# Ledger of designs, part 12: VHH binders against Protein HEAT-INDUCED TAS1 TARGET 1 (HTT1)

Target 1, 277 residues: Protein HEAT-INDUCED TAS1 TARGET 1 (HTT1), of Arabidopsis thaliana (Mouse-ear cress) (q8lfw5)
Amino acid sequence: MESLLECFAITDGKCHPDCLKANNEQEDYDACQSAALVAVSLISSARVIFKIDSKYTEYSPQYLVDNVGKEEVEGEMDQPSCQYTVGNLLSYLVENVWTKKEVRQREMDQQRREFTVKDCFEFAFKKGLPRNGHWAHVGCIFPVPPFACQIPRVPMKGEVIEAANVSEALKLGMQQPAAARLHLFSPEFDLVGEGIYDGPSGNETRYVGLRDVLMVEAEKIKGETVFTVQICYKKKTSFVKVSTRSMILPLNGDDESQVTEPACLLVDFCIPRFSIN

## First folded at step 22 (VHH)

Design bb3 (from aa5 with F109Y)
Fold by ESMFold2 at other seeds, fold request of step 23:
Structure bb3 (fold): chain B 277 residues (1-277), chain A 122 residues (1-122)
Amino acid sequence: as target 1 above (277 residues)
Amino acid sequence: EVKLVESGGGLVQPGGSLRLSCAASGFTFSDYAMGWYRQTPGKQRDLVADITSGGYTKYEDSVEGRFTISRDNTKNTVYLQMNSLKPEDTAVYYCAKGRGYFSWRPEAYDSWGQGTQVTVSS
């Protein structure tokens, strides 16, 4: 099967030109892609930190995007179209990639994201993940081929560990980088520079939403714990220092009659904790 | 002024042990991660082990099981216990101060001691 994987990878350096062009034209935030990217980054980091992988190994975020939240699809391995053969690979490429077949995607009718970083970890522990490259060339915007069930996946065993507060989050972060979600406010986030992001600051604040981040550093500044997160925002990846104090967040800017519990700018801390017998 | 003073280096035979110490001053020791790096001639400094402010430790593969990093916040001191020493462990060992409680970013360490020589030979 390794020769078939090599044939699959050779069809285009990274992805088919049409897939690269389509991806480059996508400018809006994609919550599922964001969660998948954070999840694989943390899985790769944890596996190196705890010496499960001998070097930093990239896993496929596209596999998560394509498969998390879907019913398991079982096919017979004996069916000709489900076998991972050179012929089936070439047939898929001819039908879907080289002839530029157009594939419509179904509209997703949801109020919120289909899955979170936590869901990605749980899926990875259940199903394993292929290395990046093995799936990236199969799993672009074209249909997943029937023989995809034969693609090698790295099995992963573990559990998701969550933190309920800043003190617990600090302890998780000392062990490995952690996932979190950040409440973003404009223009405050764009203006933070090298300072500390303190969230909303007054009458011109607009709530942008939640963004998945990697918590990678913590320090004490003026007696307060400050976390540094890695975030991709407006297609720029940066490190931002974030306040950990509790505050009332104006998620509805004009609604002052609502009783709102204090919250932090960073919420939903979790890590993937791998296990070995 | 941050000051890191290493001690405990020396000459030892293969299979022997040494304990390195690093006395720290000029900052609130308990708020910072600490590390030990080593450097052989012609090579870059490489992380050997580090320890977060909360006591969580990490080790380079080649020393895991043989070296133990620890800290004593009451003495502002970080230690490296080095057992089963090999000729490959010969290097100048440097104490390093981190940027805060922990960091997983590149260049996580911003201050260094003068180094202490460890030589493992027959």
Scores: ipSAE 0.730, ipTM 0.865, lowest interface PAE 0.5, mean pLDDT 79
Fold by ESMFold2 at other seeds, fold request of step 23:
Structure bb3 (fold): chain B 277 residues (1-277), chain A 122 residues (1-122)
Amino acid sequence: as target 1 above (277 residues)
Amino acid sequence: EVKLVESGGGLVQPGGSLRLSCAASGFTFSDYAMGWYRQTPGKQRDLVADITSGGYTKYEDSVEGRFTISRDNTKNTVYLQMNSLKPEDTAVYYCAKGRGYFSWRPEAYDSWGQGTQVTVSS
């Protein structure tokens, strides 16, 4: 199987012009890709930290994008087209990589599903993940191969651990990097620079939405806990310090008489906790 | 001013034990992760072990099971208990202060002591 994976990886490494064009024209934010990238980063980190992997091993975010939420068809592995063979690989390459691609990309975009980092962790614990480079699908033009179910995957055992508050999140972050989601407000986020992001600051604030982030650091500044997160926003990856104070967030309230509960800018903290076996 | 003072190094035979101590001052000790690094001639400093402000520990593969990091916040001191010492453990050992409660970023440690020599030989 290794020789077939190597052949597919070599072909997958070529930059097709349509793929490059589609990638360059991709919108600024893709929730599925964001969740998958964060999930793989945290899985790779945790597996090295707890010495399950002897060295940092990258796993495929594209596999998550392609497969999270999809039903496994019973008996699918028994079909001849699902076998991981040289013939099936060549058929896939001729039909999808070297011959007809643009219509396929639009179909792939229509089939995207929304899922969270938590969903990615649960999927990984159920199905395992292939190493990066073993999953030949690049996500922009190429359809998922019929024999994808037979690509080797690293089995993973564990569970998702969530935090309900800042104190619990701090304890999770001391063990390993954690996932969270950040409430983004414009223009405040664009203007934070090296300071602490405090969220909305006036009547001209616009809510952008939630973004997946990696919580990687915590410190006390002026008596308050401040988390540092890694975030990709407007195609730029950066580290941002985020306030942990509770506040009323203007998430498009309908009526000023409506009561809104205080919330933090960072929510939905979780980690993938691997079983030691 | 941050001050870190290591002690407890020395010469020991293979299989022996040493306990390193690091006295810290100039900052609120309990708010910071602490670590031990070591450096052999011609090599970079490498993290040996660290401990978060909350007591979570992490060890380099070659020392896990043999070394134990601990801290005493009432004495502002971090310790490294080194058991079953091997000649490969010979190095200068440095106490290090982190940037906060924990960090997974590069350059997570920003202050070091002057180091203490540990030599394991027959």
Scores: ipSAE 0.734, ipTM 0.865, lowest interface PAE 0.5, mean pLDDT 80

